Miniprotein binders against a2bj90. Designs and how they scored, part 3

Target 1, 235 residues: a2bj90
Amino acid sequence: MSRSARRKTSALNTVLRVVEVFASIQGEGPFTGTYSVFVRLAGCNLRCPFCDTRYAWSLEAGKPLGVEELVEEIARYEPSLVVITGGEPLLQRHPLNSLVEGLESLGLRVQLETNGILPAPARDEQLWRVYHVVSPKDVPVRVPGAKLHPSWVDYARATGRAWFKFLVANEQHVREVAEYVAKLGIPRSRVYIMPLTPEKLDMKELLELHSRIASLAVKWRLNFSPRLHLLVQLP

## First folded at step 3 (miniprotein)

Design nL5
Fold by ESMFold2-Fast, scan of step 3:
Structure nL5 (fold): chain B 235 residues (1-235), chain A 101 residues (1-101)
Amino acid sequence: as target 1 above (235 residues)
Amino acid sequence: SEEERKKLEELAKKYQEEAEKLFREGKYMEAILKLSEAIAISVQLGDKELEAQSYYLIAEILFQQGKKEEARYALELALLIAEELGNEELVKKIKELLEEI
């Protein structure tokens, strides 16, 4: 199939609803500190309290953008990492697989951020080959309708390409996370705890919270994720 | 289930009571974190009354800290919910505090 014919036949299934595309530093998770391009997709299947990106909840919040056009826009930034986030990116699963294929063809490293309610990638999906940071909403701050799909644990063990990131405010939350991951058989080496920041804190409060959660990570033998972008005042 | 719902209602009330105690002790950040937990539970339960009340308490704490912009945001969220519920008493309290920031 020629490139032009492929583009024409895929138009309806290779359009993503995109809220924003911007360059920044990845502030969270295993790739903290990496120069990244963030692609925020529209739509979410949850309504989390203290969600920082409520503007992305509706699919209508996103502008339709072709996969090929989006790949070209991302490539112009020459990023070390492409972070695909949202809302919930897996709601747009079919065109998302096409986006990942385009980005991989350019040798770009891709990380997906997901709530893990929808199933993990199958081996025949392009998404199988990229990194995933899964943020379960089952625990400790429970959200209605939130259940981690069990396939994410199998995917993490099979590929080594998934990590689980939990928002925590105190030691009781860390205890609940530790119990949860033990029950599901998630390896501790794949678990990050991250400070839950309900409102804008001043810099002293933000640093104190980071210090406290980091200390708990050491105590409980879990990985720690900062919210680096908040500390350095980036988007 | 009804049993799970009751346990969550009791837990949210406990977090709210703990937050009030922490607020009285001047432990503002810890109080806000407890109220955030209460809000998470209230959303899970569909308990908009508890959600609105918890945002109002967060606003009171933020106001005491001199964080007027953050207090205003919390009050606007509380007001939106309280007006939808028709809770005239809570609406009045929210508007009174909003006038002070």
Scores: ipSAE 0.005, ipTM 0.145, lowest interface PAE 13.6, mean pLDDT 81

Design nL7
Fold by ESMFold2-Fast, scan of step 3:
Structure nL7 (fold): chain B 235 residues (1-235), chain A 101 residues (1-101)
Amino acid sequence: as target 1 above (235 residues)
Amino acid sequence: SEEERKKLEELAKKYQEEAEKLFREGKYEEAIYKLLEAILISIQLGDKELEAQSYYLIAEILFQQGKKEDARAALEWALAIAELLGNEELVKKIKELLEEI
């Protein structure tokens, strides 16, 4: 078979189900404030009660898009960061590795947002080389079926490219997070607590909640993640 | 529209009623499914009260199934919403059920 025919066959197998692509500011985690392009992939392996992106739960919510086409679309934004989120992006692991390869070839910085149920990247995956923000759902608000895969802790130690972000509503939640990360040997420098925000909070309520959780972060010597985009009214 | 909002309110109520019937019939997974549909509608309506109550009902069903870890997860989320709303009655009910898990 010719190389051209083989390349065409390979390209047909590298398709992602994409819900949306848009430019915004990363509002959460270690890269808060960065001009970013968000790529929301379809499909999720959880049904979190606090999920604000339930429209992405079904794989059918995503439009099929070739990896090469998606790379070109992202590149047009000239972003400082590409945030790949979902649902759960690792459900589309094979074409996701191909997407990351294409983005890295352009010198673009990539961050993956994941629930951490599926295993962390192996050393031979392109995903091994990018940043990961892992949002465990087994603590403090436990989601049915959710358990952090232990390989994420090993990945974080080996690479320094993973952080753990926890949704918290009160001090008891923060205590549970502190105990959880201590038990797993996760350094506090890799841990973020973030306000658990209902979509219908007004601006005063949102600011008061941010203030309370930030104060707890100081008290417990953990990093604080805002939801900056909500505060500045960006998508 | 006003008509659209009223239709969604009626649909959420029907899903809750169907869920209660399914729960009494021992059809736990189907009951939970109906309550999850009610929660999706409550989010569209901005009805956090309905959302919290629906998660509380899911927790009761999970507890009856013996799925204590899953019941606790649903209760902890319901508690977070109920505390944010200042609903003392619901907070009390949630804490009582948490003590049994």
Scores: ipSAE 0.000, ipTM 0.175, lowest interface PAE 12.6, mean pLDDT 82

Design nL9
Fold by ESMFold2-Fast, scan of step 6:
Structure nL9 (fold): chain B 235 residues (1-235), chain A 101 residues (1-101)
Amino acid sequence: as target 1 above (235 residues)
Amino acid sequence: SEEERKKLEELAKKYQEEAEKLFREGKYREAILKLYEAIRISWQLGDKELEAQSYYLIAEILFQQGKKEKARRALEAALLIAERLGNEELVKKIKELLEEI
């Protein structure tokens, strides 16, 4: 490759480390049931005990893909929603902003899944304009190092484009979530509780857990997120 | 049900025992992963005692690795739970290790 060609492709904002790209149904959060393309980025800044995607923890798990190539691959699926997840996708913030710009230029709706440890988007980022589902790991599950960055609450108030999704196993967890969001001033309308699913549940147990957490959502006047893809056996 | 609860309690105990064995073998990352599985089960059970003890053991392993900041975070999680439970023995152990960090 010539030196001129290398310079055109050397910008950090043109390459992402990608674990997988696949079409499925969004099974979680405010867009549950939407035909989506999932883009799983490599790297994570947490080691959650309940993590279903431990294979994405390392940056080395991701293949380098150019932003333009990735936009073209996503577009071929003709999705109603592009879900950017990981690991923690904000670890690749620079090229992620370029990806979002490319996807928005095609009129595609973008949702980011994030643990909320890293700061929320600034107004001059492309990420400011897209939807965010923030999954705090400090409450109720108390993962060490998982403190929610306070800028996410400000971002939610300013944009109306963030929701907070909490993993819960029992009513004590729901109480802790309710206290947490009240202290931070997060409206209940922006809060989802979702079942914390152990690996060794059969379909009957999985459905019973969903029923219990949904009942708690009604009791505590919070939104409920299923894990629909698990119930219908999709990736 | 009581039968479902008993199965989860047995699984948690198995993960703790595997973690202790791996720790003695110097397989620190694998030991921590087993303890995280025990914590997952503790959350399902509402077993705060198991959760606190598992975070304490994670902190011990991290301290042995020289990962002092991560160890401190694990100890802070364990301390919050142990104090609420009134487990004075565990509180004492956590505070002793925090002073060495």
Scores: ipSAE 0.000, ipTM 0.298, lowest interface PAE 12.6, mean pLDDT 84

Design nM1
Fold by ESMFold2-Fast, scan of step 6:
Structure nM1 (fold): chain B 235 residues (1-235), chain A 101 residues (1-101)
Amino acid sequence: as target 1 above (235 residues)
Amino acid sequence: SEEERKKLEELALKYLEEAEKLFEEGKYEEAIEKLQEAIKISEQLGDKELEALSYYLIALILFEQGKKEEAREALEKALKIAEELGNEELVKAIKELLEAI
């Protein structure tokens, strides 16, 4: 591809619909405890009944923001990790690849959080080179329209840069997750179970739920993801 | 209804992604057709930001094709909407492209 063609393609991919940018601690998944900047993109291809970020479902929830401006804003926080989340970030795949390129050029580590319905990155995408936490919604809570794209298993196997994180409420859910990942050939070392937290839990109930799910993770030999930000009352 | 609005939002996002893929493949006319479908949905939803973005993307494709007059017309439509929204970033992007043509 010529430099002129690259420049024009880059122009098409320069705008992202962004809901919010904020600094916090990554509370979930393989990078729990890391000082992070969260970039929440607008739009989602699911309407999960247990979703905590329903305000991000609509495209109108996001304000257009240029990739270069967003890179500069993120860099000012001096984060150890940039977490790109949403809705579903892969709905804005092309400008997202441009954002990732800009962030990597500054030496910043990037993690994408995705529901895994859209295909995993191809080798020629900048997204191929970053970390992905995939949260399937087809098990154990069956969300209509939610099917993990099979390319995510291939991507995880090829790169070692994807993990699968499942919301679970009880041991039956954990059993269903174990059967699901075995059937798909996902290594247990890449699987996290995380407490499914209803809106009305008090702190004691939240801690008890965490303890119960963590105990199940030990029993089933899976990794445990807390929701640390909820426990320490961060955004 | 909320269900209908949700389905239209998802469809509009798919059209934007399809258009960008088609643009990468050099299928400019097909890319523009997808963006025109996104505009129709944006009008049904009252989503002025999606409408402005879709016109801007059409203009980028037309500019790549060397269709400068048509690109200018699409940019003027995008600019009017972006200014009404107070979307400073999109206004800047549109003005930069207008200066290039």
Scores: ipSAE 0.000, ipTM 0.129, lowest interface PAE 19.4, mean pLDDT 80

Design nM10
Fold by ESMFold2-Fast, scan of step 6:
Structure nM10 (fold): chain B 235 residues (1-235), chain A 101 residues (1-101)
Amino acid sequence: as target 1 above (235 residues)
Amino acid sequence: SEEERKKLEELAAKYLAEAEKLWEEGKYEEAIEKLQEAIKISEQLGDKALEALSYFAIAEILYDQGKKEEAREALEKALKIAEELGNEALVKLIEEALEEI
């Protein structure tokens, strides 16, 4: 085998640490309501106090899986969308590009969910060609260390394949988001606000919170993302 | 602490990426040095998967250098760890690599 072919099949480019793979409905962002398979990758470069997937924070939480095996597992679900999420999937960037290449070769639509701290894809990456939902944690929720990498704004302008999704609890948060995206030059058409959901909400309170944040989205002329899976009690 | 673990995992990811670029550039010894730093981090974290992947990558670089015996030794270390993890995909990839040397 040639050196180039050997490098392409190396462990550095062909093994991902995977926490879970499951079918559900995409509950958030621009593809809300889509039948999806979720691939949760291990490891995260943040420790958000509101995180509901703390079990994925450590790379050790993920089982090593070969990209080829993972592509076959995903394909068996026959999904309309593959959602790659995690802690932070870009921590496993090289094998992630290999996964995306495999999924794209099967004609599968891929969405990456990222905190946007690590740089946006370069033109020579397979990740350049897929959809990205960037969830900045510097505004309004102010997680320590959570600075959005400026390349994501450039990527969004260049490709039209990135949206920015912000967790908000009240109108002051929405105002901070509006000011933040205006300063960065992010078009409002690429911005989603989503309810920051406390753990202790019952279903009525959850629906009321969704209603309040949706009303603020209308008022501020921003897009609204539900947390649909919570409302319909799916994973 | 979670903050210390986070920083170490970020540093390990950086070393793996740097090793890949150095390997691509033909800088074999420098690439191996980065992978050895990743192994040190894997030991601090107790991350056996990172340790196995790092030894596997070292073996691949050693084989590219023509150092077949050293490559075998690195692959045998990676295999033992992959077997302890019960990871069939890693075991298969490492066994296939061992057959090539």
Scores: ipSAE 0.132, ipTM 0.595, lowest interface PAE 5.3, mean pLDDT 86

Design nM2
Fold by ESMFold2-Fast, scan of step 6:
Structure nM2 (fold): chain B 235 residues (1-235), chain A 101 residues (1-101)
Amino acid sequence: as target 1 above (235 residues)
Amino acid sequence: SEEERKKLDELAEKYWLEAEKLYREGKYEEAIEKLQEAIKISEQLGDKDLEAQSYFLIAAILFRQGKKEEAREALEKALKIAEELGNEELVKLIKALLEEI
């Protein structure tokens, strides 16, 4: 075995704190409808008001899993897409790069969900080569401390591998998103608006909200993301 | 007392969920009222985590309303409790918001 191969094997033995691994359909963003394995990493650098995944906020919420073991577990699902989410996955940046390397070596497509507070990937990171859905929390619903790192705009322009997804409840929110992305120079083609769904809407209310936000997307010339998993009652 | 604690915990969760709905609807004063009810229950239960989180949310709502002095007071209460709990991430968030005020 070469020295390079030995070094790569060592990198694959780093540890991630993982909350859960499960198969579902990607319900949101540019890959909506794709058979996916979701890997929820522990830890978050925000405390968003009314966060649905507060159980993942602490690093201690995750169980330590070796990168090599996690790659093997993910591969057994034979997914069309691996969705790495959390908390904030970039808090575990070093072992995350090793995970991505292992998954790409198997020909698996990888998407990260991130709040965009931490810097975008550098060219020498494995993360540079995968897809990112950035969910800024500074607009339209402002979360304290949730400023988008400016490197994400540069990364999106350089690679074409980042999209920006915004939760919106009404037309005023869409206007604020449109002004925000124009000011930062984010192309509208890379912007998704998604319904801000209150907990416990009935199916009729959920569908009506989706229809209303989709109509606003057409009006404002932005992309629309559903929350398909909510409509079909999947995790 | 075990049964009473369970009922109070369920009631606090209900007030938190009602606050979320009101906040999403832009009904900020009503959302704060529900969070204040959750705080009263958290004090009875000795649930310092819920108490700190509730004060932080009240502060975030007040800051959005432009009520910076009231937001500062709520953040100071949240900070004291978060420090006692050793919740480093919440401490960081509270300090970041205090810098903006």
Scores: ipSAE 0.000, ipTM 0.209, lowest interface PAE 13.1, mean pLDDT 80

Design nM3
Fold by ESMFold2-Fast, scan of step 3:
Structure nM3 (fold): chain B 235 residues (1-235), chain A 101 residues (1-101)
Amino acid sequence: as target 1 above (235 residues)
Amino acid sequence: SEEERKKLRELAAKYLEEALKLFEEGKYEEAIEKLQEAIKISEQLGDKRLEAISYWLIAEILYEQGKKEEAREALEKALKIAEELGNEKLVKWIKELLEDI
């Protein structure tokens, strides 16, 4: 058997636990407005005290899909961007690297969304070559046990392929974010603030919140991320 | 006591978190040991969901080690517990994983 055939066979044995695959518009971060396919990977958020419903929810929704099958499914959408998200995609790091390799072989642009608790990609990983939006959960709305891995700051500086996105409700949150990124040496050009949206906002309230947070982004010289999909009622 | 049950739930969550970090680092034996501690706590709490999840994670680690037969045994334990729970989605998912090994 050839080395190529052996490599393909090895990749076919690589399986991802996938919650859903769907087409939409990227509503957040540096690629807002891009026609995208979203791949939501199953994974636990154990940074809160164990929540039976949340952990079981991720497992119950996760279907095993082979990397090649998933690449073919994604390709049928002809996306401008593939957004890999989940709970925490880096919990499935090995098969995720294989997925990224397959997607890059088709010339597809990939963005990973991560909480940044697990280490940033190493130079020998396929993940090193793709875009990352890191959502730290240590400030301002802290999730218990969450802490940004310091390697993400080094990765951002080395590659220019990472941005840091923070949920904020008010100016005090923005101040805490500004202090946090200054302390870690994260350039303001790599920082996005995004409205923390309560579940029960009407459209007028949602627009007013977006306006307020956008104004704070201008004042504090940070980038602004909308939640565009909420404004246009997409998934 | 109610307070003791809360402490056990917190400890189980800690073991699951540690196991996932160890698994990601390629420290498979240590990850399995943490998951076995989580199973022990799940039995004390009567938490069948936590028990099934822990066996499923053990199976994933064993499969990555190339221990296919041991992985199958762990998945079969997870399946039995999922069936006892009456969780049709979890049962279907574990059955699909068993077909793939």
Scores: ipSAE 0.000, ipTM 0.137, lowest interface PAE 16.3, mean pLDDT 79

Design nM4
Fold by ESMFold2-Fast, scan of step 6:
Structure nM4 (fold): chain B 235 residues (1-235), chain A 101 residues (1-101)
Amino acid sequence: as target 1 above (235 residues)
Amino acid sequence: SEEERKKLEELAYKYQLEAFKLAREGKYEEAIEKLQEAIKISEQLGDKELEAASYLLIAFILAQQGKKEEAREALEKALKIAEELGNEELVKFIKELLELI
C-alpha cells in the first residue's frame, strides 16, 4: 500500500482533470475584453438548469494533466489573463494551488471562476493571491443545494480580490440581489449583474436583453457584466 | 440560543469542507463520517435544507468512487427530504441527478 498510497497522494498534488484549454477574450466580469487563456477543469457540485457547460460536470470528463505540463501549455499562448473555470475548480483545490503557484512564477495574472459553495482561500494558500469571480447560485436563480460560503465575504473584504456576479432576468431579480448583498455586507462596488440567457436567442434578442439588464444596473447602482463572447461569437 | 445556532451551522459547514478535503485525498470513509456529523447537526437544528445538502455531498463522494448504487441511496434520502420541504425545484434537480448516475 505504501507505494500505491505515495503515487496516489503525489498524483492528487500534481495532476488536474482538464476538459479544455483555449484562447479567447474574457467576456464577463471585471476583466471583460481581456485576451485570456481559459482552463476548464472537470467536475461540478451543482447542476444548474441554465448551465451551458454540462459536459464538464463529471470529473471523468477531464483528461489528467500534470501541473508543469499545463503551465507550459498556458504559457505558450502568452495570455494577459489566465481564467480557471469549470465545473467547479475548487473541487480540485490541492493541485489547483500548485497550478496557481506555477502560473504566478511566470508573472501571469490569474482569475478563478467559482460558484462559491466551497470556502474561500486561506492566507497560506496560493489561491489567496489571485482574483476570484464568485457566481452565487442561491440568489436569485435559487439552484438547489447552492449556498454561498460566508468566508467569501470575509475574503473579499480582506483582499479586494473577489467580486460577486449574479445572473438576472428582470428587475425583481435585481431587487433580490440588492437585498441579498446588503444582508451579507457585500459592497455594491463588488457586485455585477449579468443577463441570464436561458436558451439560444437571436442576436437582436440577445442585444435587447443586454440593454435591459445594463439599464437596471444603472438604476440600482450595480456593476454590469455583459456576455461579450456571445455578442461577438467567440467561445 | 441564536449565537449557539450560528456556531452549530458554522461547524456543519466546516465538516462539509473537511469531507471534501478527505475525499480528494482518497479518504472516503472519513469524508462520509464528517458528512454524517453535519447531518446530525442539521437534524438538531431542524435544518432540512442543510440535511439534504449533506446527503447530496455523500452521493457525490460515492459517485466519485464508482459506487453508483450507494450514491443512488443517498440521493433518494435527499429526495425524500426535498419532498418534505415542498421544494419542487430541489425535487426536480435530485431526480435529474438520479438519471445521470
Scores: ipSAE 0.005, ipTM 0.219, lowest interface PAE 11.8, mean pLDDT 79

Design nM5
Fold by ESMFold2-Fast, scan of step 6:
Structure nM5 (fold): chain B 235 residues (1-235), chain A 101 residues (1-101)
Amino acid sequence: as target 1 above (235 residues)
Amino acid sequence: SEEERKKLKELAIKYAEEAVKLEDEGKYEEAIEKLQEAIKISEQLGDKMLEALSYASIAVILEEQGKKEEAREALEKALKIAEELGNEELVKYIKEILEEI
């Protein structure tokens, strides 16, 4: 390998395409209520009809930021949790591993949000050591091309660091989720159901939807994820 | 131009959503037609990711119909586009599906 080729490879491992960095409260999943910094990476391998972050679909939507610069920016917020989301963050896997290494060096807790289409981390990746919330889009919402990679179930069992979060609108969706996780051998303790929220719900409708889905979580003995940021009007 | 691109992007998403509903109804040929319309729009927009994903979706429907050879051809088109994108993770994913057929 030439010296120039090695330098280009190193640059690819130290630069991320970043759409936005902001402080908020984690509104979803096992860390709901935690003061967090959100890092939205550009690029996605799905085109979900219900997606509210379509501006992040293209890699070109992200500004190139060096890993070291991004770590410094995140650290200034003094967060209890760093949430790396996107698009699909695993599309930028190599520089993402470098980011995680930098954040762990500062003692920061990291959570990745992923659609689970790309393989789970291997033991030699820095990503092996952080938390993952996997949001499958093959059930119940049936997004084209959205098959969960089977390695995520093995990763969850091996590490205890992955949870599976499903968008649901009604009891039929919850039934489909229950059948899906049983078939794959995913423990119910690792499963969250979350309201699938239409764009134009008023606050009363939003609360009623949360109440219905929470009641179904109790009935089906699954964990419930709110969309807390929507209820308290945060980003 | 920016407004035109936004409308085309919304139309492509609408076709993908219609394809899912048609597939659930067992209307496989109509679902494929909607995905082909999404491919045409993805070509106009230069959205190679949407193009690759649409071909992969067609392959899944073809496999459901028992048309394994046609499904393989659709996946090979998706693979070629993923390689053009230079996305090694997507290439690896499509290759894994192709081996399962």
Scores: ipSAE 0.005, ipTM 0.331, lowest interface PAE 10.4, mean pLDDT 81

Design nM6
Fold by ESMFold2-Fast, scan of step 6:
Structure nM6 (fold): chain B 235 residues (1-235), chain A 101 residues (1-101)
Amino acid sequence: as target 1 above (235 residues)
Amino acid sequence: SEEERKKLEELAEKYLVEAAKLLMEGKYEEAIEKLQEAIKISEQLGDKELEAVSYSAIALILMMQGKKEEAREALEKALKIAEELGNEELVKEIKALLEYI
């Protein structure tokens, strides 16, 4: 194949279906408080009840954007962190690896948010080199069809670049998470519990929920993730 | 009346929000009761999508309780409605849930 034909083929494999790109503060997980650009990719392999981002479930919800164009757009924000979220970003795995390559070439730190149903990155993927926050949906609130791929535990152990974040509403949920991570051999240092926030909580209810879950994190010796953006009313 | 229809839509949404809160608290039976109220309103409104989604949510809660047969019944009701709507995406989703149990 000619070099020109190879370049065309490569370009066709570098289109992502993107729902939105915006700057905010990372409100969750190990990088809470970091000035970030959020890239929400379209498509999801789950249909979580009470999902906040149902508008992103279909691939058709996303606008096609070239990887090069998206890298340039992200770079204009001069972010400390690029958060790639969705839907489920790993549904667009091939062009996602190309995006990560472009972002790494600029020295940008990248974090992927994933439900962990699809396999963890292989060593030859660009995705192997970035951070992953895995949100299993098999516990404590079970989502049908959701099962954490076992390769994520191996990836976390091998690289130190994955954390596991669980939505919890009460102490029973925390107990179930503790049992789950112990059974899978996930170190507590890589586990975050985060308040499961129903729609239309007022600020008092939101603060009280955060306080309760944080107290449980201390009691159970787990890390706590706030939903900081909700508390400070950012996107 | 349009005003009455809007009030019913608001009430259905309130029940869905209350069901979500109860589910998050592990209060499964109370959550199902709120979803059943949402179904009654969806029937009054002719909102087949809301009805199918509410049955699917009930099925998920029943699965969490280990009530496999009741969960299947709720999913079969949701599937029938999704098929009547011609919503292929929802049909595929509900069938995947049925395979789970």
Scores: ipSAE 0.000, ipTM 0.159, lowest interface PAE 14.6, mean pLDDT 79

Design nM7
Fold by ESMFold2-Fast, scan of step 6:
Structure nM7 (fold): chain B 235 residues (1-235), chain A 101 residues (1-101)
Amino acid sequence: as target 1 above (235 residues)
Amino acid sequence: SEEERKKLEELANKYWNEAIKLFDEGKYEEAIEKLQEAIKISEQLGDKELEAVSYNNIANILFEQGKKEEAREALEKALKIAEELGNEELVKMIKENLEEI
């Protein structure tokens, strides 16, 4: 036999730091209403004031799980969509590409939620082939260190697999979003505005906020994302 | 203890939230002071990721003020910590920020 031994270590055996895995309904963005499994990865490169998942900020918040083990766990739910979220999942980019490869090999549809600070996928990455919902944090509420990487606009234009989702509380926020996306050349068809929900809203207040932001979406000719899981009290 | 760790984490988050609000208000010096308090807590917790991210954010604020040399120093501290942590994506992000300066 030749001395050209094949590499024994599979990328599928890499490790991810995972906060939680659970089944629910996708409540946000272009796939709202889809039966999904959520994979929350640990670690984040931002500390947003309105963050609902502060418990995921540290990498130490996540349990180390092998990619193969995680793929098997996800598959047991038989989901219509796998939502990979975090913190910021692109902080674990290498093992994340391996996870996506495993999920795609099972015919599962994958959506990534990202703050867009780290570059968009390159064409040779598995991540190039999946859906991305980018949530920029440089507008309308500015977060220190938050700057959308320009490659996300190019990726969206080239693939049609990225949308941009903005948390808004009022019409001034929507105006700032409209100016921002116009400046960057992001098509309105790729833009979602979503209610910025403060803690401790009752159901009437939550519905009224949704109604106001939806009306602004119509007025400004942007897409509207609810936070459906909050309205139906799912995780 | 776990209770002490949780209290420190909550205090760090409080300082981080105050820094973000101050930054949004254009109060850059005060925002940096709050991030420095968060760094002190991250050191007590051994939370190298929070420490690196905090230095990176201080650098971004300094860059907004036109203080490029001070921003570079903060990014170099963030880079060293990110490299020690072995977080390749944090390293890449910080290096890209250094090139922008």
Scores: ipSAE 0.011, ipTM 0.410, lowest interface PAE 8.8, mean pLDDT 83

